# Ledger of designs, part 4: VH-VL binders against Metalloproteinase inhibitor 4 (TIMP4)

Target 1, 195 residues: Metalloproteinase inhibitor 4 (TIMP4), of Bos taurus (Bovine) (o97563)
Amino acid sequence: CSCAPAHPQQHVCHSALAIRAKISSEKVVPASTDPADPQKMIRYEIKQIKMFKGFEKVNDIQYIYTPFDSSLCGVKLEANSQKRYLLTGQILSDGKVFVHLCNYIEPWENLSFLQRESLNHHYHLNCGCQITTCYAVPCTISAPNECLWTDWLLERKLYGYQAQHYVCMKHVDGSCSWYQGRLPLRKEFVDIIQP

## First folded at step 13 (VH-VL)

Design r4 (from p1 with heavy chain G103D)
Fold by OpenDDE, look of step 16:
Structure r4 (fold): chain C 195 residues (1-195), chain A 123 residues (1-123), chain B 109 residues (1-109)
Amino acid sequence: as target 1 above (195 residues)
Amino acid sequence: QMQLVQSGPEVKKPGTSVKVSCKASGFTFTRSAVQWVRQARGQRLEWIGWIVVGSGNTNYAQKFQERVTITRDMSTSTAYMELSSLRSEDTAVYYCAADILTDSHYSYGFDVWGQGTMVTVSS
Amino acid sequence: EIVLTQSPGTLSLSPGERATLSCRASQSVRSYYLAWYQQKPGQAPRLLIYGASSRATGIPDRFSGSGSGTDFTLTISRLEPEDFAVYYCQQYDSSPPYTFGQGTKVEIK
């Protein structure tokens, strides 16, 4: 599996949907209706809690699909638990919701205050900004609507400090820059403010 | 054919320094991070530190912060670990390992390891 | 500092048997940054599992990783003769040191 590191905002903007959900059950299913195709998928039955993106494409998601094999970027989610996930993914031509390892999939509890807030507003409203991952120095913007993401370069983390606490915001003049959101005084307030 | 090739074995006196090299080939070195790990005979792996090649940022284990320096030369695709004030307890095999990001591969871990360099510290 | 504790210290099994190795973290570790390595005598470690549950390239499907938070598991469904080795878990979450567990030796009974 090959995944290029990307900022959560970039993940959301490039995904067809973003939802908060619980995983009810899992089932191994054929990847296709072709009996000659030995590939398998995991079908997760989900309980959708909230949709942040994809309203125009799908209303109620009951199932999500992922490759059975981790080598094909399949993801393992905990079924029959109270664990909530942020799920981002694509909608296949047959209408199935598809997720894989390279999607932004995170336990909800791991999201920062800004990330939770940004799912409601900031991310999808600023998809006109290009977030570029820096891999080496020097790293410079090529256009005014570009933000440079340095978590990978500086921390070697998929989601480091900048991913957790910054949003790339588009200005009236079309330029983009990083915005640092407010940090909650206490963690327990995050769920109250952004349920 | 990604690989790390380390420098040869070293025999050092106490109080001296050793610098081990780790040359990368078969992958884009500037996109990697390199960690250094040592292992004394019959002992567990011990993390020393690492460097993010693209930035040059380093972090060291507290135990080695005063004695270790990790560097990289991007022009030669080589990482280095220098350990000073050597003592007998530093006798071990030292490994470099890299995580690799290519257009077609990233394993989110250190999937390429050097062959190891034996460093012997003795009077 | 995150401390990884592996158990058992030694696992004596026969070829064909199932091996279950545990790695417990002193605090929560994001699954992205939990890896398993195999080391055979006289060799460098080899990456087996990354992201807690993803097999590295070329790793047989008899190896699998699972777990989250503080509890992680490496499973070898059916031991092959070449699987008898020492296994280490490593975390590289948050701040250094990116510690290893003390290792579990899987030896032939």
Scores: ipSAE 0.796, ipTM 0.895, lowest interface PAE 0.6, mean pLDDT 92
Fold by OpenDDE, look of step 14:
Structure r4 (fold): chain C 195 residues (1-195), chain A 123 residues (1-123), chain B 109 residues (1-109)
Amino acid sequence: as target 1 above (195 residues)
Amino acid sequence: QMQLVQSGPEVKKPGTSVKVSCKASGFTFTRSAVQWVRQARGQRLEWIGWIVVGSGNTNYAQKFQERVTITRDMSTSTAYMELSSLRSEDTAVYYCAADILTDSHYSYGFDVWGQGTMVTVSS
Amino acid sequence: EIVLTQSPGTLSLSPGERATLSCRASQSVRSYYLAWYQQKPGQAPRLLIYGASSRATGIPDRFSGSGSGTDFTLTISRLEPEDFAVYYCQQYDSSPPYTFGQGTKVEIK
């Protein structure tokens, strides 16, 4: 399994759906109906809490599928717990919701205030912006609608300070720039402010 | 074919400095981070520090903060670790390791390691 | 600084047996930044598991990683003779230093 680093905004924009959910149970299932296919999938039964993206494609998601093998980018989610996840993924041709390691999947408690807010109000409105990952200096934009993401360059982390506290927002003139949201005074009240 | 090749063994006297090189090949060096780790005989791995190649940013373990310098030369795809004021306790095998990052690949770990460089500090 | 504590220090098993290795962090670590390494005598470490549960390239499926938060586990379902080695966990979630656990030695009973 191989993935390229991407800003959470990009993940949301490039995904068919984004939901907040709990994982109720897991089951190993065949990848296909073909008995000759030895590949397996993990089917997670989920309890959808909220949908942020994908309203026009699916109403309520009961199951999500992922490769059984981690070498095929399968993800391991904690079932039978109260843990909440942000799940992003794709919808397969047969209507199944599919998630893998390269999707943005994060325990909800790990999301910043801005990220939680952005799922509702910012990410989906600014998919016209291109977020470019900087890997070395110099790093420059090639177009006005680009934002430079420097978490890898500066922190060498998938989701560093910019990923957690900035949104790339599109202006009226078509240009894009980073917006930094205000952090709440008390972390414990984030869920009250942003459900 | 991705590999890190380190410089040869060193024998140093206390109080002197040693500089170990780590040459990368088979991958895009400028997109990598390189960490340095040492291991005394029969001991655990000890993290020394690392460098983000693209930015040149470095961080060191507090234990080595005053004695270690990690650098990189992007033109030669080589990372360096210099340790000064050598002590007998610095006798160990020193490893460099890099994470590989491409447009289609990142393993979120240090998947390429050098062969190690033995540094012996003795009076 | 996050401290990783591995257990047990030594695990004595026979070929064919299941090995379970623990890595406990002093504070929560995001799974993305937890890796396992294998080191055989006289050799450099080798990346075994990344992202807490993903096998590195070329790693047999008998190796698996699991866990989240502060508790991580490396499992070898069926020990092969070549699996007897020292295993280290490493985290790089917090600010440096990105220290290793003290290691678990898997030895032949």
Scores: ipSAE 0.754, ipTM 0.876, lowest interface PAE 0.6, mean pLDDT 92
Fold by ESMFold2, fold request of step 17:
Parts: sequence; C-alpha cells; structure tokens
Structure r4 (fold): chain C 195 residues (1-195), chain A 123 residues (1-123), chain B 109 residues (1-109)
Amino acid sequence: as target 1 above (195 residues)
Amino acid sequence: QMQLVQSGPEVKKPGTSVKVSCKASGFTFTRSAVQWVRQARGQRLEWIGWIVVGSGNTNYAQKFQERVTITRDMSTSTAYMELSSLRSEDTAVYYCAADILTDSHYSYGFDVWGQGTMVTVSS
Amino acid sequence: EIVLTQSPGTLSLSPGERATLSCRASQSVRSYYLAWYQQKPGQAPRLLIYGASSRATGIPDRFSGSGSGTDFTLTISRLEPEDFAVYYCQQYDSSPPYTFGQGTKVEIK
C-alpha cells in the first residue's frame, strides 16, 4: 500500500465525508455478490457521533467498509470500544461508505484543539486554497491561493506542527495564508496577517 | 534498487574524530531524510540524529549534540555523520537509514538501511 | 522524550508457535509513526511493520501489527526458523530523540 501525501485540510476537502464515530463491531464479508470473487472486506459497525461533511449523500452511517488485506490498504480499527475516531472516506456507487489507509483516520484524542475546531467549519470553507508540499529549499508559492506545507522540511513529519495548528485560509482578495484558528466572527471578517 | 552504502571500518584513537559516509542510489536523495543510529555489541539501537536532505535541517539526541555533526552533499547523494572527541564507549556499529517523501508515495518508516560501519576506539 | 518498553525481554518458542510482542509507550504515539524492525546478528535492522499495522514490502503475511495510543503489538502467527531474531519497535513521532524499545529476543527452545 502506497499513499500520496495530503494535508488534513486536503483530506477533508477531497473526501466525500468526515465523521466522528465509535466502532461497535467488525465482520469479514465478501467484497462483491459474485461467489467466485475471492476478495474480502471488513465491515465495521459504527455509532456516528457527529458528521462534519457528507450530509447531502448519507444520513446516519451504520456501517463502514475497508479492504480485508493490508496490501490493498485495509485499516484496523478497535471494535467494541468507547474510543472515538475521526474518519474520512468516500461513498461508493452502491452506497457503501469506504475507508482505507490513505484516508485521514485518527483517534479523536490525537487531534489538536485547532483541528477539532477546524473540522466544524474552517477546513471545508477553505477548499479553494491550494496546499503545496515543500520537498527542498528554496520553496516558493506559484499562485496567490497557495499555502506551502513545510512539516517535512522542518520536522521530518507528514503531520507536524503546521498541519496540527494552522489552517490555510482564503481571504477576500482570493489569496491564501496560514492562520492559527483565530478567526473573526463571520460578519466581522477582516484581513489577517499571515502566521 | 534502493540502496545505502556506507564507508568502511574505522579504528580511531580517543580524542579524535570519525566521519562516516552513506551514499544513496536508486531513489530521490533530495526528497529523503537520513537517520543515524549506532549499536554497541550486545546492546540496543541508539538514535543519534537525522537530516532532512532537501533543507539541510538536522536534529540530534541531546547525548550527542556537542559532538555530532550530520551533513549531506546533494551532488554526490551522500550523507555524512561526524562524531568528535571519541571515547572507548563510542565503539559501535554505526548505521544510516532513510525514508522518502514523493508526490505519489511517502514512507512511514525507515525502509532503506546501510550495511553498517564498525568504528573501534582503542583506549 | 517518549520511552518505549518492550515485553517480554525474551520469548523462547518452537517453530510453528505464535509469538506476541508488546511495545508500550510512555505517552501517546500517533500510529503513523510507529514501526517494527527485525535484526539478526551481524545484520542491519529490517523494517517489518510501519504505521503500526502495515507490512513493509516483501514481509510475509505471518507478521502483523496492531495497536494505537500507548500500546502496540507485533504478532508472528506461525514462527519459521528464519524468524528467530531480535525485534525492536521505534517511534518517530517526537524528536529529539526518536526512540527504540530495548528489544525482544525471539529464540528457539
């Protein structure tokens, strides 16, 4: 299994859904109705606590699916637990909610305060911004709506301090910059000096 | 194939320095990070530090901060670890290991390791 | 600094038996940054498991990893003769320093 890197904001923007949930149980099921198909899925029964994105496609989600094989990017989640997860994923054409290793999946307790708050509004409201990974210096923006993702260069991490404590925010003039979650009330939006 | 090839064994006197090289091939060196670890005979792995090749930024364990320098040369795809003021306790095998970040892949662990360099400090 | 404590220190088992190795962290480690390595005498470590649960390239499916937070487990479902080695967990969520556990030796008995 190989994953393209993506910032948490990008994951929320590109996913069909983002939810907070507990895992009730798990069951291995066939991947399709074709009995000759050897592929399997894990079906997790969940209790949805909150949906941050996906309202237009599904109501309360009872089941999520992931590949059985880890080589096909299946994920292991703790069943029969009070542990809460952030889950991001897609909705398949047959209505199944699908998650895998390359989605953004975290125990809720591992999210920073900013991340928890940004899931409510800031992430999905700022999907017009582009977040670009920096691999080497020099690294410069090529468009005004671009924020430079520097966790790799500074911390040798995929999800470092910048990913946990900043949101790429779009301003009135269409430009984007990193912001530490201090946002004026909606009716009092003003330009913010880049963090 | 992805590979890290380290310089050969060293025998050093106390108080001198050693510089171990770690040459990369088969992957994009400038998008990698290199860690250095050591292992004395019969002991656990001990982390020394890392360098992010693309920025030159380094990070060292406090035990080594006054004595270690990790560098790289992007033109030769080679990382270096220099340990100064050597003591007999520094006798160990020194390893480099790398992980890579690309547009289509990132490593979560250090999946490329050098063969190790034995450094012996006689005292 | 995040301290990793492995348990047990030594497992004496026969080929065909199941091995279960534990790694406990002194504080929470994001699963993305927890790895397991195998090391045989005179050799460099070999990455087995990354992201707490994903097998590295070329690693047999008898190796599996699980866990999150502070508790992580490596399981070898059916020991083969080549699996007798020392196993280390590493966290690379927080530096300085990245840390290794002290190792669990899996030996023939």
Scores: ipSAE 0.663, ipTM 0.824, lowest interface PAE 1.2, mean pLDDT 87
Fold by OpenDDE, fold request of step 17:
Structure r4 (fold): chain C 195 residues (1-195), chain A 123 residues (1-123), chain B 109 residues (1-109)
Amino acid sequence: as target 1 above (195 residues)
Amino acid sequence: QMQLVQSGPEVKKPGTSVKVSCKASGFTFTRSAVQWVRQARGQRLEWIGWIVVGSGNTNYAQKFQERVTITRDMSTSTAYMELSSLRSEDTAVYYCAADILTDSHYSYGFDVWGQGTMVTVSS
Amino acid sequence: EIVLTQSPGTLSLSPGERATLSCRASQSVRSYYLAWYQQKPGQAPRLLIYGASSRATGIPDRFSGSGSGTDFTLTISRLEPEDFAVYYCQQYDSSPPYTFGQGTKVEIK
């Protein structure tokens, strides 16, 4: 399994839910009730600390599911620890919360201050912005509501400086631009120089 | 098939330069990063530097900062490593390696390796 | 710079046995940027694990990676004859250099 790099904001916007949680335990379970299906899943029992997204869809999440095999995008989380995770994922048709490698899953301690704040106050409000990953020069916007993410191009990092310190904000006129977290909220916007 | 094909073995005298090529095929080179690694006989892997193909940005290990130049030609999908002021201790097999990125996938590792280029520095 | 220390230096085992290799970082490494490689004599390294715990394409399921922070582990659940090789971990989280560990040689007992 492999995944395309994306800005945390983009991940959150494309996810059904986002929560902060601890992992209590893990158990290997069948992927389906079909005895002919040999696929396995890991079921994590979690302690939900906070929900940032998905209130209208699910609450009081007790279990999350991921593929058993990493080749199928399975995620290994540390169970029975005090480690907190940001978990994003989807809700399956049967109501199960599903997470995999391509979701934005991060130890909470790795999140920047802006990222933590943005989970509450910014990301979900600016999903009208398109964040485009730059892979090569030139990298140019194609629409006013587009922000260019350059961490991959400049740092070759999945979550580099821009991901840690910038949010793509939508303006009243429909355009989008990067907000730098060190500045007052919505006070100043920066147009990151195109690489 | 994704592959990196490196140039042939080199025999160089001390003080000269060597330029090793690494031609990519089977994947989108422009979205890749290419690292160069060397290994002396019976020794561990040693990181030399890398280049982000799409930007041309390079970083080198401090040990090689003054002597190495990594470049790429996107039109030919080829990366290059030039090492100058060669010394006997530069005798090693030099590898290029690339990470693979598609529109939907990245494995966050260097998936493809060249076959290696033996560089011998002797007087 | 981040220094990776692998242990043990040499691991002597028999086919069918479980191999556990350690890679310790001098400072915390985000899991995304920790990889394991296998190298057989006379061959280039091959990517085994990326993101600390994800198997690369074509890698058998007997190989698994785990760990976070400063402690990472490569596990071979049941050694096959072709698994006897040198294994390296690499990090590329912080600023270069993107160092390798010194390697662990898995040899036949």
Scores: ipSAE 0.835, ipTM 0.912, lowest interface PAE 0.5, mean pLDDT 93

Design r4 (from p1 with heavy chain G103D)
Fold by ESMFold2, look of step 16:
Structure r4 (fold): chain C 195 residues (1-195), chain A 123 residues (1-123), chain B 109 residues (1-109)
Amino acid sequence: as target 1 above (195 residues)
Amino acid sequence: QMQLVQSGPEVKKPGTSVKVSCKASGFTFTRSAVQWVRQARGQRLEWIGWIVVGSGNTNYAQKFQERVTITRDMSTSTAYMELSSLRSEDTAVYYCAADILTDSHYSYGFDVWGQGTMVTVSS
Amino acid sequence: EIVLTQSPGTLSLSPGERATLSCRASQSVRSYYLAWYQQKPGQAPRLLIYGASSRATGIPDRFSGSGSGTDFTLTISRLEPEDFAVYYCQQYDSSPPYTFGQGTKVEIK
């Protein structure tokens, strides 16, 4: 399983749904109604705590599905526990809610204050912004609606300080820039950022 | 075919410095990060530091912070680790290892390793 | 600093048996940043698993990783003779420093 890198905001923008949930139980089920298909899925029964995105497609989610095989990007979630997750995912053509390893999935406790706030109020309202990964310096914007994602250059991380504490916000003139929230900017982040 | 080739073994006296090279081929060096790790005989792996090649940004274990310098030369696709004020306990095999971030690959693992460089510090 | 503690220290099993190796962290490690390596005598470490559960290129499917938080597991479903080696976990969530466990030696009876 190989995943393209994406900022948490991009994950929310590109996913059909984003929820906070606990996992009640798990069951291995067939991947389709075709009895000749040997593929399996894991069906997780969930307790939805909050939905941040997806209201127009689904109302209340009882089950989510992931491939059984890790080679098909199946994700393992801790069932029958108090552990709460942020889950992002899609809705398959048969109506099943589908998640995989390449989605943005985090234990809720790992999210920063700004990420939790942004799930409610910011990420999905700013999907008109473009977030571009910086691999090397110099790294500059090519359009006014672009924010530069610099966690790799500063920390050798995909989800570093910038991903956890900033939202790419669209302004009235159509430009985008990083909104820093209530936490102070890190010096390395400021030195690299180019609007 | 991704490869890291390290410089040959070194025998050094205490108080001197050693500089180990790590030449990359078969992948985009500028999009990589390189870690340096050492292993004394019969001991576990010990992390020294990393460099993000594209920025030159470095990060060192506190134990080595005053004695180690990690650098790179993007024109030759080579990373370097220099350890100064050598002591007998610095005798170890020194490894470099790399990982790369691309538009299509989300990897946090160090999947390319050099062959190792034996550094012996003796009086 | 996040300390990784591996268990058991040594695991003696026959070919064809299932091996289960444990890595426990002193603090929570995000699963994205947990790796497993195999090292044979006189050789560099070989990446087996990254991101707690993703197999590295060329690693046979008998190797699998799992776990989250502070508890991580490497499983070899059917031991082959070439699987005799020392296995290390590494966290690369927190630096400085990244840290390695002390290793588990897998011996084939």
Scores: ipSAE 0.671, ipTM 0.836, lowest interface PAE 1.2, mean pLDDT 87
Fold by OpenDDE, look of step 13:
Parts: C-alpha cells; sequence; structure tokens
Structure r4 (fold): chain C 195 residues (1-195), chain A 123 residues (1-123), chain B 109 residues (1-109)
C-alpha cells in the first residue's frame, strides 16, 4: 500500500470523521459474512475522547475497522495502551467506521499546537480552500482559493513545518492564504488548552 | 521497469575528485528524492547526502559537507554525486537510491537502488 | 543526530525459524520515516518495510515490521534460505543525517 502526500487539512476535509481516541482492544474478524471470502479485517475497540468531525453522521464510535494486511493499507494501532490517536476515516455503507494507511492517523502527542487547535476551529471551516502539493519548481496557484503546500518539495516530509504550523484560510472574497498560528510556550500545556 | 543505472567503476588518486552518475528510468524523476550511500568492504551502509529533485535542495552528512556535491539534471533524469579531495578511506561502493512518487502513491521509502559504483582510491 | 542501534549484531538461525530483529532509536522517530532494508552479498540494498510496518512491493508476507517511538522490530516469521542476509534500518524523520543502523547479519546456523 502507498498513498499520495496530502496536507492534514485536506485529510480532515476529505474524511467523514475525525476523532481523538484510545485503542482498547483488537480482534481479527472476517471482512464479510461470506464464508468463501478469505479476507480479514482488524476490528479495533476504541474509547472515543473527542469528536472533531462527523457529528451528524455518527455519535459514539465503539469500533473501527481496517484491513488485516498492510499490503491492503491496513493500519496497526497499539491496543491496550494509554496512547491517544487522532483518527480520520470513512463511514461505510453498513455504518462501520473504516480507517486505512492513507487516512490521517497520528499519535496525539505528535500533533502541533496549531494542528490540535485547527481540529477544533479551523480545518473544517476552510474546506473550501484547495491545498495543492508542490512537487517541483516552479509551483504556482491556478485559482485564488488555492494554497501551495511546499513541505514535500522543501523537506520531503509528509508533515513538515508548513503542515505543522500553518492553516489554509478562506477569506471573505473567496481567496485563500496560509495562516500561521501561535505556538505554545510549553508542549505540556497543550492538552490543557486543547483537550 | 523502474531502475537507477549508475556509472562504471572508478580508480582515482588521492586528492582528486570523482563524479558518479545515476540515471533514472521507469518513474517520474522530478518527483523523487535521491540519496547517496556508500559502503566500504565488509562495512555498514553510510549515508552521504540527498537531493530533492523537484527543488534541488540538498543536505549532506557533516562528514562530507566540505567535499561532496550532489546535483541533478531533470532533463536527463540523472543525479550526480561528486566527491573531492579523495582519500584511501573513500574506497567503497557508492549507491544511489530514489523514492518513487506517482500521482496516486508514495511508498515512503527508498525503493529503487542503483547497482552501485565501485570507487577505488589508491596511490 | 538520531542514532539507530540494531540488535543483535549477528543472528544465527536455521531455515524455518523465526527471526526477530531490533532497531532502537536514540530519540523518537515517526513511523512514517522508518524503513528496513535487506542486503545480500554483492548486491544493493532492497527496501523491505517502509513506514515501520508496510511491506514494499513484492516483499513476501513472512516479512513484517512493527514498533513506534524508539523501538522498532523486523520479523521474519519463517526463514527461507534466501533470507540470510544483512538487514539495516534507516530513519529520515529529523534533520540529516538520515542514519542507518549498523546492521544485523542473519546467518545460517
Amino acid sequence: as target 1 above (195 residues)
Amino acid sequence: QMQLVQSGPEVKKPGTSVKVSCKASGFTFTRSAVQWVRQARGQRLEWIGWIVVGSGNTNYAQKFQERVTITRDMSTSTAYMELSSLRSEDTAVYYCAADILTDSHYSYGFDVWGQGTMVTVSS
Amino acid sequence: EIVLTQSPGTLSLSPGERATLSCRASQSVRSYYLAWYQQKPGQAPRLLIYGASSRATGIPDRFSGSGSGTDFTLTISRLEPEDFAVYYCQQYDSSPPYTFGQGTKVEIK
């Protein structure tokens, strides 16, 4: 499995849900009710801490599903741990929450202050902006509602400095531009400010 | 098929320079990063530096910062590594490696490697 | 810089046995930027695992990667004769150098 790079804001905008959660347990389950189908899924039981997106679609999520095999973009999460994750994903037709490797899934501790804040206040409000990944120079916008993401070009990182500290904000006139958020003085206080 | 083809073996005198080429084919070179790694006989892999092809940005290991230059030619899909002030200790096989990015996929690793170029530095 | 320490230095096993290789980082590494490589004598390294736990294209199911933070593991569930080689981990998360571990040699017992 492989994925195209995308800015966290784009990930959130393109996902049906975004939640902060702990992983309680894991279980291997059949992918379908068809006994002839050998495909397997991992079902994670989660403890939802907070929902950032998806309120209208799902209330309290108890289980999330992912492919068993990493070749099919399965995600390995640490079960029976106090580790907190940001989970983004989709809701299947049967109501199951589905996550895979190409979703934005990150240990909460790895998120920057702005990213944490943006989950609450910025990302979902600015989905009208197009974030375009720059792969080569020159890189130019094609529309005023477009922001150019240069982390991959400059740092070759999925989530570099720009992804960590900038949000693509939509203005009243419909144009978009990068906004730099304020950094906290101490990382330890981030959870207090943005639970 | 995706591949990197490196230039042939080199025999150099101490104090001279060597420039190794790495030609890419079968993938979009402009979207790749190319790292250079060397390995002396029976030794571990040693990271030299890398270049982001699209930007031309380079970073080098501190050990090589004063002696190495990594470049790329996007028109020929070729990366280069030049090492100057050669020493006997620079005798090694030099590898280029690239990560692959398509419109839909990135493998998040250096999945294509050159065959290696033996550089021998001797008096 | 981040230092990767692999263990053991040499692992002597027989075909069919399980191999467990460790890669420990001196500081936390995001899983996206941890890779495992296999190198056979006289050959270039080959990517086995990327993103700490994802198999590269063409890599058999017997190879698996796991771990996070500072502790990463490569597991070969059942060693095949062609699996006897040197294995390296590499990180490219922080600032250069994008360090390799010193390698673990898996040799036939």
Scores: ipSAE 0.729, ipTM 0.870, lowest interface PAE 0.7, mean pLDDT 92
Fold by OpenDDE, fold request of step 17:
Structure r4 (fold): chain C 195 residues (1-195), chain A 123 residues (1-123), chain B 109 residues (1-109)
Amino acid sequence: as target 1 above (195 residues)
Amino acid sequence: QMQLVQSGPEVKKPGTSVKVSCKASGFTFTRSAVQWVRQARGQRLEWIGWIVVGSGNTNYAQKFQERVTITRDMSTSTAYMELSSLRSEDTAVYYCAADILTDSHYSYGFDVWGQGTMVTVSS
Amino acid sequence: EIVLTQSPGTLSLSPGERATLSCRASQSVRSYYLAWYQQKPGQAPRLLIYGASSRATGIPDRFSGSGSGTDFTLTISRLEPEDFAVYYCQQYDSSPPYTFGQGTKVEIK
């Protein structure tokens, strides 16, 4: 299993739901009702604390499902603990909530102040912004509604300083820019990095 | 098919410098990070430093900050580690390792390792 | 600097037995930035587990990683002859250096 790097804002925007929850228990269940299908899933019973996204699709989530095997992007959560998680995921055609390794799943205690605030007030309002990951210099904006994410370029971390402390905000004119964020890698920045 | 091929063994005298190369193939080098690690005989792995290929940004362990330089050539998909002011304690196998990043996937680890380069420092 | 301490230093077991290896961090490490490596004699290390609990490509399912915060565990459910090697954990969450543990040697009894 491999996942594409994404800013937390992208994860929230591309997910059907985002919740804060505790994990009560876990159970291994068949992936399907077909006896010929040997695949298994882990069903987590959860206690939903708060919903940030998905109100129109689901009210109270009792169970979430993930692949049993990590090779299939299964995620392991700590059950029967007081640990709180931010969970993002999708809703399957049968109504089941599905989460996997590539979803934004984080212990709540690891979230920054801005990230916690953004879940309530920022991320869902700015899904019209495109966040582009910079992998090399130069990295330039190609559209007004675009923000450049530089954590991989500068820190080589999945969730670095920018992911923790900045949000890409959409303005009235449709343009986007980082809130308290880094400036795009313009010519002056390129010259600093590669004189 | 993804691999890192390092330069051959080196025998150096104290006070001299050594430059080890690490050539990448089979993956997108420009999106990778390369770390250098050494291991003396019968000893643990020791982190030297790393480079983010796309930016050229480097970080070194404090122990090596004054003596090591890590560089990369994107045109040849090659990373380099140069260690100066060599001493007998620098005798070790030096490894390069890279994390693999594609347009759609990252494995969050250093998937590919070089075969190692033995550097011997002796008078 | 985060220090990783592995235990035990040496684990002597027979084929077929269960191996449990510990990696303790001096500070909390986010799971995304904890990896396990296997190194056989005369060979370069290879990635075994990434993200604390995800098996790398080609790694058998008898290998599993778990843990969070400061305590991480590598488990080999049933040792095969080829599993006798040295295992290292590495973290790259904090600022450099991105330290390794001192290693655990799994040897045949």
Scores: ipSAE 0.839, ipTM 0.912, lowest interface PAE 0.5, mean pLDDT 93
Fold by ESMFold2, fold request of step 17:
Structure r4 (fold): chain C 195 residues (1-195), chain A 123 residues (1-123), chain B 109 residues (1-109)
Amino acid sequence: as target 1 above (195 residues)
Amino acid sequence: QMQLVQSGPEVKKPGTSVKVSCKASGFTFTRSAVQWVRQARGQRLEWIGWIVVGSGNTNYAQKFQERVTITRDMSTSTAYMELSSLRSEDTAVYYCAADILTDSHYSYGFDVWGQGTMVTVSS
Amino acid sequence: EIVLTQSPGTLSLSPGERATLSCRASQSVRSYYLAWYQQKPGQAPRLLIYGASSRATGIPDRFSGSGSGTDFTLTISRLEPEDFAVYYCQQYDSSPPYTFGQGTKVEIK
């Protein structure tokens, strides 16, 4: 399995949904109703704690699906656990919630304070910004709405300090820049809150 | 075929320096990072440091900080590791390994390894 | 510095048996940055598993990885003769230094 690299903000912007959830159980199911299709999926039953994005498309999420085979980018999640996850993913044409290895999926405990706070507002409000990966120096912006993602060049990481502690913010003049501003401590949200 | 080819074995006196080369082929060297690792006979792998080729930024284990320099030459697609003030304890096989980040895929592991370079320090 | 402790030190098993190798970290390691390597005598290490659970290119499906946080596992479902080697875990979440476990030798019984 190969994935295009994407900043956490890009993952939220490009995903149909972003939720905090626990995994209750798992079951192997057929990938389709076509008897000629031998592919399987893992169906994870979840308990949604909070939805950050996806309110318009999905009323309630009970199940998420991922390919059974890791070569098809299936993801392993810990079931029957109190472990909380950030899950991002897509909604298939039949309404199933689909996640895979190339989505942004993290134990909630691994997210920085800024990331947890940015999931509420800053990530999805700033999807007009372009985040561009820097592979080599020189690396310069080519458009005013561009933030340069430098974790690889500076730390040899996809998700280094910049990804964990900055948001690419769009300003009134259409430009974007990295912001680590003051974000007050936020109380935990209840499940299924306003859009 | 992604490949790292290292320079040949070295026999050195204590107090001298050694420079091991690691030539890359079959992948975009400028988008890669190269780590250096050594292994004495019967011992665990020991991390020395890395270089991000595209920036030249380096990072070294503290025990090597004052004795190691990792560099690269982008025109020849070659990384180098130089270890100075050699001691008999530096006798080991030295490996380079690389990973790469592109706009279409990434690897979270070091999937290309050099063949190793034996460095022997007499004393 | 994140210390990786592998257990057991040695597994003596027969071909066809299941091998389970453990790697415990002194601090949490993001799964993206945990890898497993195989090394045979006189050879460079070979990447088996990256991202804690993803098989590297060309690695047979009998190899699998799992775990998160501080506890990680490599499983070989049915040992083949070519699988008798030393296995190392590596974290590359925190630098300096990246660290390796001390290795688990899987040997024929």
Scores: ipSAE 0.637, ipTM 0.814, lowest interface PAE 1.4, mean pLDDT 86

